# Ledger of designs, part 202: miniprotein binders against q9h3h3

Target 1, 235 residues: q9h3h3
Amino acid sequence: EDGFTAEHLAAEAMAADMDPWLVFDARTTPATELDAWLAKYPPSQVTRYGDPGSPNSEPVGWIAVYGQGYSPNSGDVQGLQAAWEALQTSGRPITPGTLRQLAITHHVLSGKWLMHLAPGFKLDHAWAGIARAVVEGQLQVAKVSPRAKEGGRQVICVYTDDFTDRLGVLEADSAIRAAGIKCLLTYKPDVYTYLGIYRANRWHLCPTLYESRFQLGGSARGSRVLDRANNVELT
Key: E = the ipSAE of ESMFold2; O = the ipSAE of OpenDDE; V2 = 0.75 times the mean of E and O plus 0.25 times the DockQ between their complexes.

## First folded at step 16 (miniprotein)

Design xF14 (at its last look DockQ between E and O 0.82; V2 from the best seeds 0.72)
Fold by OpenDDE base, look of step 16:
Formats: C-alpha cells, structure tokens, sequence
Structure xF14 (fold): chain B 235 residues (1-235), chain A 85 residues (1-85)
C-alpha cells in the first residue's frame, strides 16, 4: 500500500460504522435462517452505497453476524482519548506496554483478526464459513465490508473481547482456520485504531500484535502465530 | 520548485483546518453526525496529500502541523462513531 492508503482505509472503515449495518443476530434469529440470509446478502454483491441492482438499496456500512454470547462493550473511549492526549503532552515514552496499560485502565480491550479478500466466490465462501462459526458459538462476532465501487479488497473482521487474553486470541485463530480460511491473518487491537496508531514511523509502534500464517499438516491449530511485538512464534 | 510545493502544502493545511473546525462546530451544535463525517473524510484526503508533499520536501514543521490536524480529525471521528454504538 502506497503512501497513506492504510490510514485512509482505516478512516473509511471507522466512518462506515456510522451507516446502517446488515446484521444476522443469532440471539434473536434461528440458526436455520443463516443460509437464506447469506444467500440474500452475499458480501461480494452488497454495495457500500446501495448501487442499482445490488441486494441493498440503501448504504451499508458493514455486514455482521452476532453470536449467542455476543455482548457489546466498548469501554471508556472518551477517557482513553483524554489519557492519550495527556500522555502525548507529557513527553513520556510511548511503548506497546503503555498502550496496553491505557487499554486496560479504560476497559478498551476489544481486538480483531483481519483478512483481506478480493470480491467474488472466495470471499462469499470465506464469509459463510465465518458466519457459521459465529452462529455455532466458536466465534462471538464478525463483520465484513461491503463491495466498494472501485472493486478493491473487502475485509473480514473477527473480534475477540480481550486482546490481552492471548489464549482467547489464539482460540479465535483456530476457529477461523477450522472454518477453512487459509489466507494471512493480522490481529489488531481496537485501541490502536482509536488512537490513530497505524504507522510504525509515527510512533515507532506496530499496529499489528499478531500474524497468523496457514500451515498444512502442522499443529492442531492449522496455523503459525507470530507475536510481532516480541518477534516470537506462539504456536 | 520547493517553494511551490511549500505553498501547496500550506494551502492544503489551511483548507483542512477550516473544514475540521467546521466539522467540530457541527458536532458541538448537534448537527447530523454524517455531515461532520463527510467533512472529516475531506479533511483526511487533504491531509494525506499535505503529508505526502511534506515528506517529499523533507519539511519537519509542515509534517508536524499536518499530523496534529490528523490527530484532531481522528479524535473527532472516533467520537462521532461512538454515537452509533
């Protein structure tokens, strides 16, 4: 990605949260209806702005699936921002440990596995696998970006409640792999997004905590997970 | 020329700051958050170009000004987003 494309895409993703979502909520909708919903709203065909001929007539920010155990908790994002401003003004060193402590203090602990896929059958199939894993209780919540006009890659986000819970993060990776996903995965805490930490050169921080690479015939997890902060393989 | 690039960066930053202040005002006044969002997306586009040019020019002052505006815009976007959770 050239220049500031990653930062712009991150801003667009946050801005998209403000538009209506297409949601399958397993807490209120029978699991037997999932296949019909997936067929009605394939992410490769759902358009960001409700283009003519798309399944959606209105703008859609995200397509999402909520599992039975899903409970939204965003923590104290305002307090987090205030503390971040104060920290910047203090001239104290900013480290991954500093950000972790801020996140814990303000209860902003959510994070997500990210995968980028071209529009088409492979994306829709990947999304169907993830959606099923959420409805079956292997994952808590996931979302996928709708198709953009430019036909760029779409992103699937699979959330975990606590980026500091290494076991929970690894369990989500395993569930994603079990759903048949073989592409590269990156794990990003939401706190990094909220604080605008997307460039290593700006803060000397990597916004990606973990990377998962698919492994054939290897560990029971079917992936190798790298801790990017410590440069250590966890699996 | 380096001078022309500097002038272009300063124009981008000025325009970005004006739009950002308008977005902040709209937010404070309780205007439709989507209007503030639209302005912010324009602000980011201006700031990315300003940063690109400032990096090319190697001007630290202009880089720092652009990043400060990015920070303010980003904070506002996060606050706008929280209204929809």
Amino acid sequence: as target 1 above (235 residues)
Amino acid sequence: SPEEIREEIEELLEKAEEKLEEAEKKFKEGVDPRKARELLMEVFMLLWEALRLAEKLGNRELLDRAWELVKRAWQLLVRLRELYK
Scores: ipSAE 0.764, ipTM 0.933, lowest interface PAE 0.5, mean pLDDT 91
Fold by ESMFold2, look of step 16:
Structure xF14 (fold): chain B 235 residues (1-235), chain A 85 residues (1-85)
Amino acid sequence: as target 1 above (235 residues)
Amino acid sequence: SPEEIREEIEELLEKAEEKLEEAEKKFKEGVDPRKARELLMEVFMLLWEALRLAEKLGNRELLDRAWELVKRAWQLLVRLRELYK
């Protein structure tokens, strides 16, 4: 692809947030309805723009499941953007530490584990496992992209509420693995997304804080989790 | 030639800024947020091409101009998302 494929995909993902979502909300929907909902809306068949023959006739930005304890809170995103602008003009160095402090100050603390899978049974099965873990309370909230017209890999995002709480992030990784997920996971704080900081950025910041690789050794069905900033294993 | 590449980059940046200004206007009016989003997607397409050419040319001024427009467009897209998701 060209040199800006990641940036293009990030913009499309942000735009998708503005289209309708298909949501199973455990706060208002009985858990016994989950299986039928999953069968009606497999992510490999739900299309981004409502293609003919799809289960959806209208655009769908995301397919999501909200857990019983889910309480949405983006934080002070507008204040974060203003503070970021001021920091850039201040002459002070821009580091992972200053990004962390901005996120704390403005309460933009959420982040997400990401996994990328091709359309098909493996994607749908992985999503179903994640959705059950959310409804059962092991995870708080997750979403999966719909199928793009040209195909390609889809993404499952599993959110945590505080990227600075490493124990909570590692507990989410463990719950994902317990759902049978064996693929590579990467963790990205939402602060980098809101500020438009991609892998190829002028400050050489790394928006991926952690990588998780499935490993049979260690804990059963556990992970080897690497802190990308310090190149240090956490598990 | 380098001069032809520079002129192409400047045309892309001019078009991108015009579309960005239109998207900003629609956002401030609070009407037609889907059109504002569509304009922003067009802005990004123009800016990625401008950046690709400016990187090949090695022109820091043109790179800085393009990245400032990307930042401005991204900030607006985030604000749209926060209001209309």
Scores: ipSAE 0.615, ipTM 0.836, lowest interface PAE 1.5, mean pLDDT 88
ESMFold2 (binder alone), look of step 16: mean pLDDT 86; pTM 0.852

Design xF15 (at its last look DockQ between E and O 0.84; V2 from the best seeds 0.77)
Fold by OpenDDE base, look of step 16:
Structure xF15 (fold): chain B 235 residues (1-235), chain A 85 residues (1-85)
Amino acid sequence: as target 1 above (235 residues)
Amino acid sequence: SPEEIREEIEELLEKAEEKLEEAEKKFKEGVDPRKARELLMRVFKLLWEALRLAEKLGNRELLDRAWELVQRAWQLLLRLRQLLK
């Protein structure tokens, strides 16, 4: 991705949170209806702004699936923001440890595995696998971006409750791999997204904590997970 | 030329700042958050181009100014998001 494309996509993703979502909620909808819902709203065909001929007539920010154990807890995002502004003004050094502590203090602990896929059958199939894993309780919540007018890559986000829980992050990676996903995965805490920490930020902070690469015939997890902060393989 | 690139960056930053101030004003006045969002998305596009050019030029001052505007724009976007979530 040339220049600041990833940063722009992150801004678009945050802006998309403000539009209505297409949601399958496993807490209120029988699992037997998932296949019909997936067929009705394939992410490769759902359009960001409700283009003519799309399954959606209205703008859609995200397509999402909520598992049975899903509980929305965003923590104190306002307090986090205020503390971040104060920290920037203080001139104190900003490190990954600083951001981790801010996240813990304000209970903004969510993070996500990210995968980028071109629109089409492979994306829809990947999404179906993830959605099923969520409904079956292997994952808690996932979302996929709708198709953009420009036809760029779509993103699937698979969330974990706590980016500081390494085991939980690794379990989610394993569940994604078990769902048949073979592409590169990157794990990003939501705190980095909320604070506008990009790959080329002035503090030299890496917003990606983990990378997962698919491995054929290897570990029981089917992936190699790299801790980017420490440059250590975890699996 | 490096001078032309510098001038282009300064123009981008000025336009971005003006639009950002407009978005902040609209937000403060309670105008539809979606309109402020649309302005912010334009601000970001200007800032990404400014950053790209500033990196190419190797000008730290312009780079820092662009990043400051990015942070300010991002904070506003986050606030807008909280209102509609």
Scores: ipSAE 0.727, ipTM 0.927, lowest interface PAE 0.6, mean pLDDT 90
Fold by ESMFold2, look of step 16:
Structure xF15 (fold): chain B 235 residues (1-235), chain A 85 residues (1-85)
Amino acid sequence: as target 1 above (235 residues)
Amino acid sequence: SPEEIREEIEELLEKAEEKLEEAEKKFKEGVDPRKARELLMRVFKLLWEALRLAEKLGNRELLDRAWELVQRAWQLLLRLRQLLK
């Protein structure tokens, strides 16, 4: 890594948003079809650009599942951008508080738990568990990156609809753990993603709001959740 | 030498800004959003290298110039995403 890896991965992820997605939509597709769909499109075998021998012949940006209760809410992204540009020229300090307020004002409140896994059975198994949790209604929407030609870790994103609703974010963490996920999870609000605020940002902001680490002590499927902005344990 | 590194950063920034201006023009004209996206990915690669060198040199002015271009490129990328999504 040469110091800007996270920033470039974020740019590539946003570029991938603009390519076709493979979607299982529980709002229009019976749950009994999920296992066949998962077998057809394992994330370790779906390729970003439609390589020979892969299940997809065209580029795929993301593989996603939409739960029955999923109601898309993009918020006022255009207004967010305008206000962000004005804020940067205003001379006011840019802090976690001003970003939170910007997100609230423009209703850009979604965020996601992230996990990074190498291609293979472990990734496909983790994705299958998450996808089932979404279709069963414990989670609302999730996506996973396809396999890149150069290889490397892939990402699963599990969305929540309001990063300011701490209880809802913690409930999603619990549902992810109940699906058997034991790896490190990091939580990032979409406002940070849209505004391109990652590790090496010019404001020295911490783009990870929460960090979840699996811990058997204290519960059967428990996790230890740290508020990274305030360095405070929530569990 | 520090001056050779400075000159390399300046060349990277100039090329990045030229490509960014081309991407902005294509976006404003509504022409070929796929080309605009391609140009932006090239802009980011140039800017990450400029930032790496500017950090190695310890030059605040060049760091600021690079970060301003990154922010400008990122906002265009988000606009493009909203258009195509």
Scores: ipSAE 0.758, ipTM 0.905, lowest interface PAE 0.9, mean pLDDT 89
ESMFold2 (binder alone), look of step 16: mean pLDDT 86; pTM 0.854

Design xF2 (at its last look DockQ between E and O 0.79; V2 from the best seeds 0.78)
Fold by OpenDDE base, look of step 16:
Structure xF2 (fold): chain B 235 residues (1-235), chain A 85 residues (1-85)
Amino acid sequence: as target 1 above (235 residues)
Amino acid sequence: SPEEIREEIEELLEKAEEKLEEAEKKFKEGVDPRKARELLMEVFKLLWEALRLAEKLGNRELLDRAWELVQRAWQLLLRLRELYK
């Protein structure tokens, strides 16, 4: 990906939160209905704007699955934003530690594993595996972007409640790998997304905290996880 | 030429700022948030190109200006998003 494609996709992703979502909620819908729902709304066929012939007639921001233990808590995003503005005007140094502290103070602790896949069978199969893992309680919540008009890659996001909980982040990686996902994964805290921290930011902050690479015959987790901030392998 | 690239960046930044101000105005006036969103998506496209060119030129001033507009646009997008939660 050249230029600012990743940043644009992040903006599009945040903008898509304003449109209706197609949701399977395991708290209210029997797990036995998941296969029928997946067949009805395959991510490769669901279109962002409800194109003719798509499973959706209306715009769809995201396709999502909520697990039994899912509890939406976004924290104090408004307070976070105000504190971030004040920090920028203060002239104080901004570090990953600063952002971590802001996130903790405002309880904006969610983060996500990200994978990018081309539209098609492989994407739909990957999504089905993730959705099953969510419904079975191995993961809490996941979402996938619908198909764009221009095509391009779709993103699957698998959330964790706390990006500061390294064990929870690693457990989610393991569950994703157990679901049969073999592609590169990157982990990004939501605080970085909300504050518009891009790879080319003036503070040289890396928005990716972890990378996971699939490993055959290796660790029990089936992946190698790199801490990008410290350049240390965690597995 | 470097001068032509600079001029192009300045034009992109000017257009981006005008559209951003329009989006901010629409938001403040309580206009349909989706219209403000559409403008913001255009703003971001302009700013990504400005940043790309400014990086190519190695012009720190233009980079900083573009980045400031990105932050303002992003803050507005975040506020728009919160209306739907």
Scores: ipSAE 0.757, ipTM 0.933, lowest interface PAE 0.5, mean pLDDT 91
Fold by ESMFold2, look of step 16:
Structure xF2 (fold): chain B 235 residues (1-235), chain A 85 residues (1-85)
Amino acid sequence: as target 1 above (235 residues)
Amino acid sequence: SPEEIREEIEELLEKAEEKLEEAEKKFKEGVDPRKARELLMEVFKLLWEALRLAEKLGNRELLDRAWELVQRAWQLLLRLRELYK
């Protein structure tokens, strides 16, 4: 048994949204400044709480890059919460179909490809590749967690705007691979994040919609993508 | 013994619910959102331990009580985040 470490990390991630973010915003910042910004704020060196010797003096919740076409739309999160509470008290079954419908009804359609890497060169290199892809317009928005005091794995999140648009999600996977990323990717709709449905949950639901593995012998854009809901390979 | 473990779980759940009620009060008052967030993180730590012990006992009632508190705490954390992000 894992002792619910992943679930606690998820709570810490949501709490981190409330702290300041370090943002490179391509909509207002020249692309020529990206390399200097990446060198100043590598995710393996930016600390969650502003430790001595860090490039940041204050707490940082997330490091993020917004693409030129990024147009934020959070959806109806408050309505989602109210409907979720009503559903739980109704006695009706809670299923993947129910969660999908809640997300559609409340326009909480975003989701993200996730990769987990230890602090160090691989993390910083992966982040730099993703950040460049965002600024160049192949991806729209990404974030990476700062280094925690305990020094555990960090997460890069690459967002898509509609998890029900399978082709759009697969196009984002392809863009991530084109940036040179070879590690395991998992895709999670934001509705699962907002409702606190992670690996361990009382309904035994699987919050991972897709898994992507780098395809052996393929191009840098190649991947093997598994649909977890249908147990079907898509590639 | 199973009885000692059951008592430990019930103490963890009681402590977690007390801290959760304190966090809910701070949220409603709208004062010191960082303290409310700290209380919620403490609630989760207590609940993960309660769940771990309840799973080892195989006790469905205690598992259900712990998971209900987890959901309550999680929804408060999301409300706090939405208000103060």
Scores: ipSAE 0.793, ipTM 0.919, lowest interface PAE 0.7, mean pLDDT 89
ESMFold2 (binder alone), look of step 16: mean pLDDT 86; pTM 0.853

Design xF3 (at its last look DockQ between E and O 0.77; V2 from the best seeds 0.77)
Fold by ESMFold2, look of step 16:
Structure xF3 (fold): chain B 235 residues (1-235), chain A 85 residues (1-85)
Amino acid sequence: as target 1 above (235 residues)
Amino acid sequence: SPEEIREEIEELLEKAEEKLEEAEKKFKEGVDPRKARELLMEVFMLLWEALRLAEKLGNRELLDRAWELVQRAWQLLLRLRELYK
């Protein structure tokens, strides 16, 4: 543990939502333009603050690709925040069950598979594979962080609509693996992100719902997915 | 010494709370949202250090105080993001 580095990176990620995004939107842009866009804006070269020599002259919070069927719905985030504040003062226990109910009640059901990679060819190649999967309809939406000045690891987020729909989450994992991704994936519901609940939190909750590990043994099955809440392998 | 570490934690918490109150004021007045965001990032940096030291001491009261401030700062950051995203 490096002095709550992961928690601070999460705060910076939330703050980055407030800066401009570079978006390829398949709903309004022909798929034939994707390869040129990827070549212009590789995530290892797009800089967070618009450094000299980068393809962007202004700050970029995120690089994103929206699929043809993407229908954005963040849910009732403001109501979620208010209910969360009330829950904390109510004296009721804060448990995974109460967070799940808050998410359902306020329609904040999205979640994402996360992968962390260093800047370079592997990151850009992984992102290109994910972006193509989104434009081809195997995934709905993904984003990747730009390169920070210090050059640390970057994150690719691949979203799903409903973290309570286990089949849909596992289908997204399969599509990610089909795109050639071999690194560790972790799945986090957006409700945990919005409420600032990471590994280190005052309620000792585990915000990672699933872990996915690439497997080569004996067959081309793709990944081995662990349910963190029940400590049981799903695949 | 443990007493010197406790004093350092208390200084960090007081500085963090001062900056958090400034950010909350800017948000309430609807002014300078980029400065409010900058203040919140500074608040988090102070609080992570306070938490690291409080965990080494095993001091539950200081840990609870620091985490309460983290939650206040995070909720303000989310409100700020929702208004200016």
Scores: ipSAE 0.771, ipTM 0.917, lowest interface PAE 0.7, mean pLDDT 89
Fold by OpenDDE base, look of step 16:
Structure xF3 (fold): chain B 235 residues (1-235), chain A 85 residues (1-85)
Amino acid sequence: as target 1 above (235 residues)
Amino acid sequence: SPEEIREEIEELLEKAEEKLEEAEKKFKEGVDPRKARELLMEVFMLLWEALRLAEKLGNRELLDRAWELVQRAWQLLLRLRELYK
């Protein structure tokens, strides 16, 4: 991705949170209805603004699946933001450790594995696999972006409750791989998204904590996970 | 020329700041958050181009100004988003 495309997509993603979501909630809907829901709302056909002929007539920000164990907790995002502003004005050094501490202090601990896929059968198939894993309790929550007018790549986000829990992050990677996903995955804490930390930020902070690459015939996890902060392979 | 690129960056930053101030005003006045969102998306597009050009020029001052506007825009977007949670 050339230039600031990733940052723009992140802004669009945050803006999309303001529009209605298409949600399958496994806490209230029988798992047996998932296949019909997936067939009704394939991500490659659901349009961001409800284009004529799409499954949706109204704008859709995200398509999401909530697992049985899903509990929405965003923490103190307002407090986080205030502390971040104060930190920027203080002239104190800002490090990954600083951001981690801010996240912990304000309980903004969620993070996500990200995958980018072109619209089409492969995306819909990948989403179906992820949605099944969420409904079966292997994952807690996932969302996918609807199709944009320009036909750009769509993103699937698979969340974990705590980006500081390395084991939980790795377990989610394993579940994604078990669902048949073979593409590159990147893990980003939500705190980095909320604070607008881009790749080219003035603090040289990397918003990606982990990268997962699929491995044929390798470890039980079927992937190699790189800790980007320490440049260490974890698997 | 480097001078033409500088002028283009300054124009982008000025437009971005004006739109951002309008979005902030709309937010403060309780106008439909979606209108503020639309303005912010335009602000970001201007700022990405400004950053790209400033990087090409190697001008740290312009980079820092663009980045400050990005942060303000991002903070507003976050606040808008929180209204829908």
Scores: ipSAE 0.756, ipTM 0.933, lowest interface PAE 0.5, mean pLDDT 91
ESMFold2 (binder alone), look of step 16: mean pLDDT 85; pTM 0.847

Design xF4 (at its last look DockQ between E and O 0.86; V2 from the best seeds 0.79)
Fold by ESMFold2, fold request of step 17:
Structure xF4 (fold): chain B 235 residues (1-235), chain A 85 residues (1-85)
Amino acid sequence: as target 1 above (235 residues)
Amino acid sequence: SPEEIREEIEELLEKAEEKLEEAEKKFKEGVDPRKARELLLEVFKLLWEALRLAEKLGNRELLDRAWELVQRAWQLLVRLRELLK
């Protein structure tokens, strides 16, 4: 069975952060170079550890695109971890509200829409659409995992800068859908990632804040977004 | 049998804690962070199996011990990530 598969993939994703990344940085690279870069480094062919015959000869943790407006700020991760330890020993309730407040206090506000796709054309096509949306300014930053030795699904992460800004999160969902993405999307705030709060966790927290499902309404392209924390439809 | 499963969980937790202590030592000494990362990934694999078996038994003490080790390992993994930026 799949026991703790998602949890282990999260650990491998954190470990992958520590290897080199292949980055298209729109802040320093002309947009006209994007298509050639995408053709050179399709995520279905870039290997995690630089297998012979792949486009990369060295390990790659992530393939990423940074938009013109990308302003990296991880926040106070060290202070967040310390406050989390203190909270756990305090006897105070651990709720989505207390996690939200920790994130605000320590400026760890980023989050990401996630999609999981099998290796192949569908993955490469989806990534290309997302990468173009980032370079064109509809999204700010995205990354995709390289092909792992064991195979299996790869992940595209599309970041937003403030998970407490619901409208900003929904705008990112809309931009993802405008790029032609029809698969299930889930949204996870980075605070849950840094604190190691998975679907299986001791506090019965739901680390997936939103789910987005594509819906076709006439000629309009859109989605139905569910707030998983409060079990309410936003759209 | 339940006792055989309990013994397997305890062996998994012992192995995981040993590897975790080695990773913590490497981090504290500032040496070989790639090895520390490798050890942590092995720790997680052992702990996921320990959790699966402990859930099968319904043993809360073993579940709590396994989750405590997961939290220690994850915290160190994040610290390693921050160090190697």
Scores: ipSAE 0.784, ipTM 0.922, lowest interface PAE 0.8, mean pLDDT 90
Fold by OpenDDE base, fold request of step 17:
Structure xF4 (fold): chain B 235 residues (1-235), chain A 85 residues (1-85)
Amino acid sequence: as target 1 above (235 residues)
Amino acid sequence: SPEEIREEIEELLEKAEEKLEEAEKKFKEGVDPRKARELLLEVFKLLWEALRLAEKLGNRELLDRAWELVQRAWQLLVRLRELLK
C-alpha cells in the first residue's frame, strides 16, 4: 500500500467503531437464525454509509458476531492513554516490551487475527465460516468491515482475549483454518491499535506479533505460524 | 524546490493543528463525538501528506512534528470512541 494508506484505513476503522453495528448475538438469538442473517447482510453488499440498493439504509460501522461466551472487556484504556502520554514525555525508550507491560498493567490484553479480502463471494464465504465458528463456540467474537464506496479490501477481525496467551492465539488460528480460511493472517494486539502504532510509526515498532500461512498437508492446524518478534516458527 | 516543499509541509501542519484544536474544543464542550471524529479524519489526511512530503525532504524535525500531531489526534480519536462504545 502506497504511503500511509494502511494508517488512514486504520483511522477510518477506529472511527467506524462509533457508528451503529449490525450484530448477530448468539447469547440472545438462536443459532438456527444465523444463515438467514448472513443471507440478509452479506458483508460484500452491506455499505459503510447505507448506499441505495444496499441491505442497510443507514451507516454501518461494522458487522459483528458475538459468541455465547463473549464478554466485552477492553480494560483500562484511559489509564493506558495516561501512562502512554507520561512515557512519551519521559523520553524513555519505547520497545515491544514496554508496550507489553503497559498492556498488562492496564488490562488491555485483547488482540485479533486480521484477514484482508476483496469484496465478493470469497469474502462472504469466509465471513460465513467465521460467523459459524463464533456461534458454535470455537471463536469468541468476530467483526467484518462493510463495503466502502471506493471499494477496496474488507477486513475480518477475529478476537482473542489475551495476546500474551500464545496458546489461545494459536487455538484461534486453528479455528479460523478449520472454518476454511486459507489466506494470510496477521495477529495484532489492541494495545498497538489504541496507541496508534501501525506499520509506519516513529518508533519503528512492528505491530504484527504473529503471521499465519495456510499449509496443505501440514499439521492438524493446517497453518504455519511465525512469531515475528523472535522470527521463530511456532508450529 | 526543497524550500517550496518545506513551506507546503508547514502549511499542512498548521492546518492540521488548527483542526485538531477545534476537535479538542468540541470534545471538551461535549459536542457530538461524531463531529469531532470527522474533523480528526481530515486532520489525519493532512498529516499523512505532511509525513509523505517530510520523508521526501528528509527533514527529521518536520517528521517529528507531524508524528506528534498524529499521536495527539489518535489519542483523541480513541477517547471519542470510548464515549460511544
Scores: ipSAE 0.855, ipTM 0.944, lowest interface PAE 0.5, mean pLDDT 93
ESMFold2, look of step 16: ipSAE 0.739; ipTM 0.881
ESMFold2 (binder alone), look of step 16: mean pLDDT 86; pTM 0.854
OpenDDE base, look of step 16: ipSAE 0.818; ipTM 0.935
ESMFold2, fold request of step 17: ipSAE 0.635, 0.757; ipTM 0.831, 0.905
ESMFold2 (binder alone), fold request of step 17: mean pLDDT 86, 87, 87; pTM 0.856, 0.861, 0.861
OpenDDE base, fold request of step 17: ipSAE 0.817, 0.814; ipTM 0.934, 0.932
ESMFold2, look of step 17: ipSAE 0.696; ipTM 0.859
ESMFold2 (binder alone), look of step 17: mean pLDDT 87; pTM 0.859
OpenDDE base, look of step 17: ipSAE 0.826; ipTM 0.938

